# VHH binders against Imidazoleglycerol-phosphate dehydratase (hisB): the designs that were tried, part 18

Target 1, 187 residues: Imidazoleglycerol-phosphate dehydratase (hisB), of Pyrobaculum calidifontis (a3msg0)
Amino acid sequence: MSYRRETRETLVVVELVPGAVAQVETPIPFLTHMVETFLFYAGLGGRVYAEEKRRLDDGHHVIEDVAIALGRALDQLIGDRSAVARYGWAAVPMDDAFALAAVDLGGRPYWVVKAKLPNVAIGGYPLPMFPHWVRSLASEARATIHIYARGRDPHHKVEAAHKALGLALRAAVSPASGVQSTKGVLK
Below, E stands for the ipSAE of ESMFold2; O stands for the ipSAE of OpenDDE; V2 stands for 0.75 times the mean of E and O plus 0.25 times the DockQ between their complexes.

## First folded at step 7 (VHH)

Design p3 (from a7 with S30D E105G S106T G107T; framework vhh_7sr4_2; at its last look DockQ between E and O 0.93; V2 from the best seeds 0.00; counts 0 for: unsure alone 64.9 < 65)
Fold by OpenDDE, look of step 8:
Structure p3 (fold): chain B 187 residues (1-187), chain A 123 residues (1-123)
Amino acid sequence: as target 1 above (187 residues)
Amino acid sequence: EVKLVESGGGLVQPGGSLRLSCAASGFTFDYYEMGWYRQTPGKQRDLVARITSGGSTKYGDSVKGRFTISRDNTKNTVYLQMNSLKPEDTAVYYCATYEIEYTSGTTEVYDYWGQGTQVTVSS
């Protein structure tokens, strides 16, 4: 599964391989780490490559475009959703931080991120962009994503959230028999 | 729980100096922008000075050149050195920080404040 997104601002290539090791390269170190973390706990490997063709902001576009590309790649990977568990959730502690993530691969995009974050960049990643990353991912993956994170350390909160999201996604994409819907169909 | 505790306020004569301290707890201090605000009864709380996690500072126009904001991450403390104090500097001074939450296209800012410390400049 390979997806390429190229705009005037960024180039993103995503190749997802279940059960493989992820190779992630982005111009934002913390983004790289978070995507690695997310994919690792999701049980997804492959390649994520992102570059900024034009950096006119604080990394806003590369962060969003990576999420978009990942979401689209995930959507393709999941397919018609006739053989996945659909739902997944996980709670992850990381020292002072605690994160809960829940995923519905039902085909409807929606997102909720409850996390109070300082207006600071860690490793080049503006923390306020985290909800935007989740929004973009949820939208393009056609998934409902809920994330709740609390704690004292924003690094831990965001990282715990990525771990939880990965685990939740892993559960959601787990094999299942038949369409997991009382309606018998998922979009 | 975020907690901010100001100290160092008091009575000082015009032209005098004070150094305010704000001890922070309940969050990882070094990631947060810290600020000093002041308020007089019946008036709006105004920014005196702020310092980002990276050390970038901003001052209110009325205090530029006289006040200096600094931080010590090892002590989780932000300071306000106030020199050449004037009677118009009389106010309750508050230490503050904030977090942001983005949800469903909306932004909410959560402010955290100390109890304040009284600064009185009078002859």
Scores: ipSAE 0.767, ipTM 0.888, lowest interface PAE 0.5, mean pLDDT 95
Fold by ESMFold2, look of step 7:
Structure p3 (fold): chain B 187 residues (1-187), chain A 123 residues (1-123)
Amino acid sequence: as target 1 above (187 residues)
Amino acid sequence: EVKLVESGGGLVQPGGSLRLSCAASGFTFDYYEMGWYRQTPGKQRDLVARITSGGSTKYGDSVKGRFTISRDNTKNTVYLQMNSLKPEDTAVYYCATYEIEYTSGTTEVYDYWGQGTQVTVSS
């Protein structure tokens, strides 16, 4: 499934292919790494491409627009939600850090992120933008997402959270009542 | 658990110098903005100096040109070099850092403070 989003500030193109490897390109190295991580653990590949148009210096539009495009592509990929497990969760450690994620694909968007983070940018990514990325993803995927992350190292906390979210989503989209394709088959 | 321990305070004559140190533990120091604040009895804590993870600094007006903040990320330590000390600089000096949390539309700031070190400037 593919989706193109173009605004005055950004262009984002997303194609999701279950079981494939992901090719991710963004102007923000840490965002690229986090999206690659999320997709890998979600069992999704294909392409995520984002670029900045004109003179942008804060990066928040790209981070949010990638989440929006991914969420819309996920909503289309999942299709009619009567054939999926609906709930998924995972717990992931990374050295000192620990993250929990839980996902409900029931169609009502909501988000909770409990992660204390310093006000710093790593790889061009202001870490306080991470909850905004989650909010935009949850809204457009029509999902409720809860994330809890703790630890000493904020890079590990955010990365573990992306791993956990990927695994949680993978579980949530799994076929219900047996080994079935999620490609819109009615039960 | 975030822990900040100040040292280097003491009694000094006007015009003298002191160097404060703050040893930090319980977090990956390199990512955090660090600051020095001071407080006299009956008053709120005032910003003295701050230094970002990238080394950018800001100073309170009353200390510009006399005080220098620096950090050593290999030792997880932030310093305050205080020169040309005045009686008005007498205070308890605190090392501080903070984190933020944006949950589901609510932003909270979590401040972390050391126990403070007394600096007294008198003849």
Scores: ipSAE 0.670, ipTM 0.865, lowest interface PAE 1.2, mean pLDDT 90
ESMFold2 (binder alone), look of step 7: mean pLDDT 78; pTM 0.764
OpenDDE, look of step 7: ipSAE 0.758; ipTM 0.887
ESMFold2, look of step 8: ipSAE 0.589; ipTM 0.835
ESMFold2 (binder alone), look of step 8: mean pLDDT 78; pTM 0.765

Design p4 (from a7 with S30D E33A E105G S106T G107T; framework vhh_7sr4_2; at its last look DockQ between E and O 0.93; V2 from the best seeds 0.00; counts 0 for: unsure alone 61.6 < 65)
Fold by OpenDDE, look of step 7:
Structure p4 (fold): chain B 187 residues (1-187), chain A 123 residues (1-123)
Amino acid sequence: as target 1 above (187 residues)
Amino acid sequence: EVKLVESGGGLVQPGGSLRLSCAASGFTFDYYAMGWYRQTPGKQRDLVARITSGGSTKYGDSVKGRFTISRDNTKNTVYLQMNSLKPEDTAVYYCATYEIEYTSGTTEVYDYWGQGTQVTVSS
């Protein structure tokens, strides 16, 4: 599945291929690393390319647009959600940090990120943008995402969270027989 | 658990100097902005000085040119060099840092404070 998002500010291209290796390129090193991490553990390869046509902020738009594009690509990949497990979760430690992520691909966007973070950028990535990234991803993927991360090192928190989220998503998109709903339908 | 412990306060004559220290633990110090605040009884805490993780500094108007905030990441310590002290600088000085949490569109700021150290400037 491929999705292209182009605005006056950014160009983002996402191609998701299950089981493939991901090639990720963005102008924000830590974003690149986080997306690589996320996709790796999600079992999703392909290509993520992002560029800033205009750098007028601290990377807010490119981070957001990458999340949006990823979300939409995921939504397309997931489809009508009639053949996926729907739910997934994972817990990941990373040294001092611990992250728990849970995903519901039920068609309703919702997000929770419980992670105390400093207002600082790592590798060009403002950490406060992490919840925003999750929000955008959840919204566009039409998924409920819960992330809980704790620890002392914010780098570890965020990275562990991406690992956990990837693993949770991997589980959620796993093949299943029939619509995983007592209602018989999902959005 | 985040812990901040101030030291270096005391009694000093007007025009004198003090150096406050704040030893931090329980978090990765290098990533966090650190601040010094001061409070007198019955009044609000006021920002004295702040230093970002990158070393950018900000000072309260009343202390500009007299106080200097610095940090040593190898010691997880933030300092406040206080020169040309005035009686009006008398207060309890607190070391602080903060974290932000986001949940379902809400933002919550978590402030962490030390126990404070008394600075008294008097002749």
Scores: ipSAE 0.659, ipTM 0.855, lowest interface PAE 0.6, mean pLDDT 95
Fold by ESMFold2, look of step 7:
Structure p4 (fold): chain B 187 residues (1-187), chain A 123 residues (1-123)
Amino acid sequence: as target 1 above (187 residues)
Amino acid sequence: EVKLVESGGGLVQPGGSLRLSCAASGFTFDYYAMGWYRQTPGKQRDLVARITSGGSTKYGDSVKGRFTISRDNTKNTVYLQMNSLKPEDTAVYYCATYEIEYTSGTTEVYDYWGQGTQVTVSS
C-alpha cells in the first residue's frame, strides 16, 4: 500500500510491501535507521522517501510527516480489521536496554511512551521527537501504542523500542478470523 | 543508578583558585548535559555553569570570566575551574544532570545531584 504526503515543507512517499526489503531515504540519518529497523521487524518493506523542501526546524516536520505517512499507509495496508489478530506485543533487549511495546489495532488512537531520555540529538534526531513520532504513527494508523524503555544508553533505548514496536505490529497484523472484540465490533 | 561524586572543595583566600571535579556513573555520560550549582544556607540552589553534550557552555552572571566549566568524556568527569575567588563564592557546590520523560502529553523532569563539596573563601 502506498501514500504520498506533500506540504510546503516536506515531501514523503511511502510504499509498504509485506515480506519485501525496505528502501528508506530521509535527510535525518537516525530517522532513516529507526524506520529501517521498525519496518524490518514488522516484516514490511518497500519504499520510504522523505525530503525537506524548506529548512524550518530541527527536523520536526520531517520526523512527524514520516510518521503520519507511515501511519496512513499502515491503516490502508491493514484494511478490514476483522481479518487480523488485533493485539501484538514484544519485549526486546539491546545490551543494557530493554523495551516493551504493545499494539491494539482496534481503531482507537492512543499513545504512551515511558522512556527517560536526555535532551540531545542523535544523528540529527532530537530525542524529544521520539514520543511525537509514536503519537503521529498511532493517530494515523488508528491504533493504541504503548512503549516502555529502560537502560543506560539513550541510543540503545530508542533503537530497542523501534525493534519492539516492529515485532508488536507484526504480531498484531497476523491473520485471524472474526472481529477480535467481546462487543463484536471495533469502535 | 545515576551517581555524581564531587571533589576538590576546600578553604582558599580571596583571589585564589580551585578546581572542582565531578565523577559520573550509571549513564552514558557523552549524551548528557552537566551542570554546577551552588547553595548558601537559607537560599535555593543557583546555576553556576552548565555544559551540553556538544560542549556549549553557559554561566551565571556573577561568575562569568572567572569560572570555566569543561568535560572529559573519556573519564566521565565534569570540571569547574574557579579563578579570582571572592568571599561571595562561598557555598556548597553541586554537580547535576537531568533526564526528561514525555508520556501521554506530560513532561516530567528528573534531576540528579551529587552530595556537594564545600568551598569557603575567607578573609
Scores: ipSAE 0.540, ipTM 0.818, lowest interface PAE 1.8, mean pLDDT 90
ESMFold2 (binder alone), look of step 7: mean pLDDT 77; pTM 0.764

Design p5 (from a7 with S104G E105G S106T G107V E108K; framework vhh_7sr4_2; at its last look DockQ between E and O 0.01; V2 from the best seeds 0.00; counts 0 for: pae O 10.9 > 2, placed apart)
Fold by ESMFold2, look of step 7:
Order: structure tokens, then C-alpha cells, then sequence
Structure p5 (fold): chain B 187 residues (1-187), chain A 123 residues (1-123)
């Protein structure tokens, strides 16, 4: 379940292992923290490694390429979508912040992020890149993702959103609930 | 709810000085770029000065060298020290900040303004 993405600007390697702990290394501390958080709440571990081959922008390529690689690895890991619940959602508070995430694994990619954020970098991560991270993840995982986040602290808003998205994905990939047939097998 | 309250305006002679203050609440102040803008009747609001979360500053050409923006993150306050005031500095001065939202292929900028404080430079 590994995926390697190499461009002129970046190298990203993703290995996803359900139920394991995640080892995440990126050149952007806040991205590392957010990916660790997302994977933890999604119940996924393994390895996410990213490096910059050239320092050309404020981490735009690395943030997007990690989302692309994660999305492709998730698509491979999920496999047969007819056997999963398909929809998942979660609401997560974090101090003043509140985030809601909803995921549809139906195969049509779409994204909505309603989070008002200042134009600031936290731990090397320009916060306005968060919606683009979600867009790239949704596109490559072939999923529709909605995220709503409110609060006065932008760090808490984005972190709560990653927790909520992880939990929502975990619910969406869970086995579909069985409905026992009353007809059974008759002889 | 974002709230910005300006103070320190008034009447001053040419060549004089004023210090404006803007008290902020409703958001974690240290993460936000803050700015001062001014407006005369019938004109658009013009940038006077801005200061990033990290303390980097930028000034409008007409005030550079005369005005200084600063911030105190422990008091959630941004200041504008105005020296060598000229009659053309007469305006309502607004404290401002902004947020950005991306959703479904669009980007929106949300501006937040104080109510303004009048500065009048005349003899």
C-alpha cells in the first residue's frame, strides 16, 4: 500500500497500515503535526516521508504533494467501496474551536472548506494552504469532503478540522452495517 | 465576534503628533495582520500602515518616515504614532484586520473594521 511521488520540487513516500502508529517526517513542522493527527484519528499508521528538493515557495508544493500521495494511498487502501459504510462524519471541539467533517467515498471528488483563517504561517505552514490540502486529498482519494471550522484561534480550528476529518474517514471506511434477510436460505 | 475599537484621535496643529490605539477582541490577536487605513469624504479608504503577526511593517508612501505602526500582543492592541502631521492627514482613521476563506473553488476575503476615529490637522 505504498505510493511514491517524485517531482522536480519534492519527494513524497506514503505507506499506510491500518491500526499501526504513524511515522511522519516533513520539512514543515505544522504539516507533520497535522498529518500525524489526521492519521491517528483515522486509525491509520505506517510512514509518511516528504522532502524538498528545491526551496522554491513557502511549502506550497510539499503541502499539496503530501495530500496527493495520501489520497492515492487511501484510494488503494480502501479498495472495494461497495463493502464500506461510504459516509462518515465527526464533530470535534478544541477549546474555543469547533470542526465538523463529512466524507462521501462514492467516487466523485469534491471539496468544501468553510474556515475563515488569517494569512499567517504556523510552523512553516501558510494557513490558507489548508483548503488546498483538502482539495488535493479529496481529488486523489476520489471522495467528497466537507469541512466546517469555527472559533477564535486559527491553530485550534485547523487542528480540530484534521481530527474531525480523520474520524470521519474512519467511519466512512468501516464495514457497512449488515441487514439480515428474513428470507434466508430455504430448502 | 471580531471587535476593533479605535481611540486617540483629535484636533492637532500642523507639525504636531498623535498616537492612535486600537483594542482588539474576539480572535487570537497574535496570529493576525493588523492595519490602519484612512478615509476622507468621497474617497476610498487608503492603507496607512500594516503590521504582520511577526512584526514586519509596511507604510503608505505619503506617511513613510512620519508614522510608525506597532503592536503589543499582551494587550491585544495595535498603535499608530503619527508625527509631523500635515493638513492632508486629516481623515477618519480605521483599524482593520482580515481573514481568508476558500470553499468549492472560490476565495473570499473578509474585512473587519473598527468604527473609526477622527484626526483633524488644522490651525
Amino acid sequence: as target 1 above (187 residues)
Amino acid sequence: EVKLVESGGGLVQPGGSLRLSCAASGFTFSYYEMGWYRQTPGKQRDLVARITSGGSTKYGDSVKGRFTISRDNTKNTVYLQMNSLKPEDTAVYYCATYEIEYTGGTVKVYDYWGQGTQVTVSS
Scores: ipSAE 0.625, ipTM 0.851, lowest interface PAE 1.6, mean pLDDT 90
Fold by OpenDDE, look of step 7:
Structure p5 (fold): chain B 187 residues (1-187), chain A 123 residues (1-123)
Amino acid sequence: as target 1 above (187 residues)
Amino acid sequence: EVKLVESGGGLVQPGGSLRLSCAASGFTFSYYEMGWYRQTPGKQRDLVARITSGGSTKYGDSVKGRFTISRDNTKNTVYLQMNSLKPEDTAVYYCATYEIEYTGGTVKVYDYWGQGTQVTVSS
């Protein structure tokens, strides 16, 4: 499944293919790496292209727009939620860091990110943008996402979180019989 | 059908320069990326340089600082200026274009390749 988002500030193209290899290009190296990591562990391949048509900030818009595009592509992939497990979670260690992610594909957007991150940038990625990225992803994917990450190294925390999120999503999109709701329907 | 016509290849001495051109035609959709790849017998095809419709460029590590990719959108042509050529640059160079179909948010990508042009760097 795929989505194209173009604004005055950015162009983002996402094509998601389950089981394929992901090709990711963004103007922010760490963002590229994190998206690659996320998709890899989610079992999703395809293509992600992001360009900055205007660079007026520290990458805020391209980071959010990538999340938005990914979320919408995921939403398309998930569909009406009638054939997926709905829930997924994973815990991932990375050296000193530990991350836990949980996903509900129930159609209600919500996000929680508990991670102490310094106000610095790694590979052009302002770390305070991580919660914003998750928020945007959750919103557009119509999913509830919880991420808890701890550790000393911010790089490890954020990367572990992306691994955990990917794995959690992979579980959540796994095939299931019938709508996973006591109500019989999902939003 | 998309057609790619490559030109500019040939034999050059080390330290020399070549300019490759690739003219594309037959596009059905409005958005496409163009680029150059190269391949030697028995090896994988590697990215040399690509340029998006927006002008964003990417280069292979081995050619950074020596090669420059540019595009003329009015001619649907991509150029590869190759300076300071090395014997290691000897390969068949392929032009590629990536056409993107988008309708109602749905995106499909189509890849097209040229026939390739030989570049030989030798004294």
Scores: ipSAE 0.000, ipTM 0.305, lowest interface PAE 10.9, mean pLDDT 89
ESMFold2 (binder alone), look of step 7: mean pLDDT 81; pTM 0.789

Design p6 (framework vhh_7sr4_2; at its last look DockQ between E and O 0.69; V2 from the best seeds 0.00; counts 0 for: pae E 2.2 > 2, unsure alone 62.7 < 65)
Fold by OpenDDE, look of step 7:
Structure p6 (fold): chain B 187 residues (1-187), chain A 124 residues (1-124)
Amino acid sequence: as target 1 above (187 residues)
Amino acid sequence: EVKLVESGGGLVQPGGSLRLSCAASGFTFSYYEMGWYRQTPGKQRDLVARITSGGSTKYGDSVKGRFTISRDNTKNTVYLQMNSLKPEDTAVYYCATYEIEYTSGTTETYFDYWGQGTQVTVSS
């Protein structure tokens, strides 16, 4: 499953392959690492490539566009949601940090990120962009995503969150018999 | 738990100098912006100086050229060097940092952490 997003600002290519190894390349090292982490724990491989055609900001657009592309690719991968568990959650500790993530692939986009973060960039990644990344991902994947992260080290919090999110997604996309809805249909 | 402990305040003559220190704990200090504020009874706390994690500084207009904020990440400490002190600088000085919490559907919430403050009195 491949998705290409190109704007005047960025080019993003996402190819998701379940069970494969992920090759991630972005201009933001920490973003690369986070996406790698996310996909790894999600059990998704393939290729994520992002470049900035124009660097006019602090990486805002590339971060969001990567999330958008990932979300759309995921949405395509998940399909009509008729054969997936729909729900997934995971809790991940990382030293001082603890993160809980929950995913609903029910077709309704929604996001909650509760994490106290400083206004600082780590590896070129402005931490305030993390919620935006989640928002974009949730929106484009047509998923509800909740992330709660706490701890002292913001690096650990964000990374733990990505791990948890990946695991949650992995669970959510796991095979299931029938539409997981009392209504019998999902968006 | 976040803890900020100020020290170095006291009584000084006009034109004198003081050096305030703020010892921080309970968070990864090097990632956080640190600041000094001051407050007099009945008035709002005013920004005196801020220093980003990267070392960029900002000062209140009234203290520019006289005060210097610095930080030592190895000691988890932020400093305020106050020179050419004036009676108008008399206040309780607070060390502070902040973080942001994000929630869907809600405006970003900023959480401020404050020390107990240290009294600075400039008087002849």
Scores: ipSAE 0.401, ipTM 0.750, lowest interface PAE 0.9, mean pLDDT 92
Fold by ESMFold2, look of step 7:
Structure p6 (fold): chain B 187 residues (1-187), chain A 124 residues (1-124)
Amino acid sequence: as target 1 above (187 residues)
Amino acid sequence: EVKLVESGGGLVQPGGSLRLSCAASGFTFSYYEMGWYRQTPGKQRDLVARITSGGSTKYGDSVKGRFTISRDNTKNTVYLQMNSLKPEDTAVYYCATYEIEYTSGTTETYFDYWGQGTQVTVSS
């Protein structure tokens, strides 16, 4: 699935191809790395391209717009959710860090990110933007996402969280017959 | 698990110098802004100096030109070089850092981490 988002500030193009390798290009190296990591563990490839048309605020717009575009592309890719497992979760260690992610594809958007992070930019990415990235992804993918991360190294914490989220999503989209709800309806 | 251990305090004559050290553990030191604060009896803790992960510094007005903060990311240590000490510099000096946790992205909670403090006394 392919999605294009263009605003006065940014252009984002997303194409998702299950089982392929992802080609990710953004103006923020750490965002590129984290999106590559997320897609790899989700079993998704294709391309993610983002550029800034105007730098208005510290890269916040491009980080958010990539999450929005990815979320919308994921919503389109998943399509009719009656054919998926709906829930997925993963626990991922990375050296000192440990992350848990859980995903519900039932259609209600929500987000929780419990991670203590320093106020620092890594590779052009202000780490406090990570919870906002998750929020935008969850909203546009129409998913509930919970992430918990602990550890000594904030790079490892955020990276482990992206790995866990990718694996959780991969599990949630796994084929399953019938609506996975005791109400018989996903919403 | 965040631990900050100060050392180097003591008694000094006016005009003298001291170098404070703060050994840090339990986190990846190079990513964290570090600071020195001081507290005199009956007053709140005041900023003395802080240094970002990238090396940018900020100083309290009363210590500018006399104190220098530095860091050694290889040793996980932050330093405060204190020159031209005055009786007014007498205080307990604390090493500090912090983390942030966000709720809904617009609400932030600061989690401050402090050392036990080291006494600096400058004779009147």
Scores: ipSAE 0.462, ipTM 0.774, lowest interface PAE 2.2, mean pLDDT 89
ESMFold2 (binder alone), look of step 7: mean pLDDT 77; pTM 0.756

Design p7 (framework vhh_8cml_1; at its last look DockQ between E and O 0.03; V2 from the best seeds 0.00; counts 0 for: pae O 5.1 > 2, placed apart)
Fold by ESMFold2, look of step 7:
Formats: sequence, C-alpha cells, structure tokens
Structure p7 (fold): chain B 187 residues (1-187), chain A 124 residues (1-124)
Amino acid sequence: as target 1 above (187 residues)
Amino acid sequence: EVQLVESGGGLVQPGGSLRLSCAASGFTFSYYEMGWFRQAPGQEREFVALISSSGGSTDYSDSAKGRFTISRDNAKNTVYLQMNSLKPEDTGVYFCATYEIEYTSGTTEVYDYWGQGTQVTVSS
C-alpha cells in the first residue's frame, strides 16, 4: 500500500510491502535509521522517500510528514480491522536502555510517550521530536500507541523504542486467531 | 541516577581566579547540555553559564560574560567553570546542573539535576 504527501515544505512517498526489505531515504540520517528499524521489526518493507523542498533548520516538518505518510499507508494496509489481532506489545532492551510499546488498532487515535530525553539533536534529529513522530503516526494510522523508555543513553532509548513499536505493530496486525474447524472445535 | 559532583571552590581575594570542576556520572554525558548556577545566602539560585552537549555553543549571564568561561571534556565526563576577575558579588554556592525533558502525552516538564555545590567566597 502506498501514499504520497506533498506540501510547500516536503515531499514524502511511502510504499509498504509486508515481508519485503525497506528502502528508506530521508534528509535526516537518524530519521532514516529509526524508520528502517521500525519497519524491519514490524515485518514491513518497500520504500520510504522524503525530501525537503524548504529547509527550516531543525527538520520538524520532514519528521512529522514521514510519520503522517507512514500512518496513512499503515491504515490502508490494515484495511478491515476485524481481521487482525488488534492488540500488540513488546519489551526490548538495548544495553542500558529498556523500552515497552503497546498498540491498539481499534481505530481511536491516541498516544502516550513517557520518556526523559535531553534537548539534543542526533544525526540531524532533534530528540524532542520523537514524541511528535509517535503522535503523528498514531493519528494517521488510527491507533492508540503507548511507549515507555528508560536508560542512560538517549540514542539507545529512542532506538529501543522504535524496535519495540515495530514488534508491537507486527503482533497487532497479525491475523486474528481463533478456533477454525468443520465441527466448531479442534480435536 | 544522575550524579554531579562539584569541586574547586574556596576563599579568594577580589580580582582573583578559581576553576570549578563538575564530575558527572549515571548518564551518557556527551548528549547533555550542562550549566553552572550560583546561590548567595538568602537569594534565589541564578544562572551563570550554559554549554551545549558538543561544547560548540555557550551562553552566559550578563554578570559572567567576559569574566567566566564554561568548557567541557566529554572524554572525562567533566564540565568546568573558569572564573576570573572575581568580585565579592560572586560569593555563593556554585552548582553544576543538567536537565531532561519529560514527555507525558501532550505535556512537557523540565526535570533539573543538581550537584551538592561548592562554596566560593570572595572577600576583602
């Protein structure tokens, strides 16, 4: 499933292909790395391309617009929500860091990020933008997302959070489980 | 568990110099901007100097500008304050500090971390 978003500031193109390898290109190296990580652990590939038409010196627009485009592409990919498990969660350590993510694909957008982060940019990515990335993703995917992260190293915290979110999403989009038999029960 | 330990304070004559050090532990120091603050008896804590995580950007209070220099050594997890041309008005306890931004769904709060402080006294 695919989505194109073009504004005065950015162009973003997303194509999501379950089971494929993701090709991610953005003007912000850390955003590229985090999106690659998220998609890998979600079991999704395809293409994510973003460019800035106007640089505003902090990358806020492109970070948000990638989340928006990914969320819309995910909404298209999920389709009828009655066919999926709906809930998913994961806990991921990364050295000193630990992250929990939980996802409800029920259609109500909401987000919770509980993390303490320094005011720093890593690879062109202002870390305070991470909660906004989550908000935009949750809003456009019509999902409730909770993320908790702790640890000493903010890079590890944010990366572990993306891993956890990917795994949680993978679980949430998996086919709904149930007993299927010609007799209504399994023997 | 953020720990900040200041050292280098003491008694000095007006016009003298001191170099304060702050040893940091319990977090990845190189990602955090660091600051120095001071508190005179009976006064509120006041800003002195701030240095970016990389050390590429600094900021000073009006009273410190031109006399004090903040620096850092990310390999040693240490921030410094070189204080020159000291005046009696510089007397107080000097704290190094850092902060994090706590995110909780649609709200942000600054969490400050402080050392115990080191006494600087400029007299006679």
Scores: ipSAE 0.357, ipTM 0.743, lowest interface PAE 3.0, mean pLDDT 89
Fold by OpenDDE, look of step 7:
Structure p7 (fold): chain B 187 residues (1-187), chain A 124 residues (1-124)
Amino acid sequence: as target 1 above (187 residues)
Amino acid sequence: EVQLVESGGGLVQPGGSLRLSCAASGFTFSYYEMGWFRQAPGQEREFVALISSSGGSTDYSDSAKGRFTISRDNAKNTVYLQMNSLKPEDTGVYFCATYEIEYTSGTTEVYDYWGQGTQVTVSS
């Protein structure tokens, strides 16, 4: 599945291929690393390319647009959600940090991020953008995402969260027989 | 632990105004939202307004739009709710609440910390 998003500020191209290796390129090193991490643990390869046409902020738009593009690509990949497990969760430790992520691919966008993060940037990534990234991803993927991350090191918290989210998504997109709903239908 | 203390409630005539304050302390995170909720007797607690930690984002319930304004003074760690054109149906206990990071609006279940509330009574 491929998705292209182009605005005045950014160009983002996402191609998701289950079981493949991900090639990720963005202007923000930590974003690149986080997306690589996320996709790796999600079992999703392919290509993520992002460029900034205009850098007028602290990376807000490219971070957001990458999340949007990923979400939409995921939504396309998941399809009518009749053949996926729907639910997934994972808990990941990373030294002092612990992250729990849960995903529902039920078609309703919702997000919760519980992580105490300082207002600093790591590798060009403003940490406060992490919840925003999750929000955008959840919204566009039409998924419910819960992330809880605790620890002392914000780098560890955010990275653990991406690992957990990837693993949770991997589980959620796993093959299943029939629509995983008592109602018999999903959005 | 985050502490929230509301003030500014009272009795006011219909059409009158009140300004509620929520003094907050104990934050250990840099990004959060604060919201105002209210609860009338025998009713569920309902969303009124919210504001981001930076003050750059606000949202209101339909009943609050055009009449209420949420704002904040970060130097004082205080959030305000300016309520104008008050109606009897605005009567209730007003609560200040906050959650660490959510980016959702108006859902009571996601808020982590609550004040004790301040009574607002609109009556002729």
Scores: ipSAE 0.027, ipTM 0.477, lowest interface PAE 5.1, mean pLDDT 89
ESMFold2 (binder alone), look of step 7: mean pLDDT 79; pTM 0.778

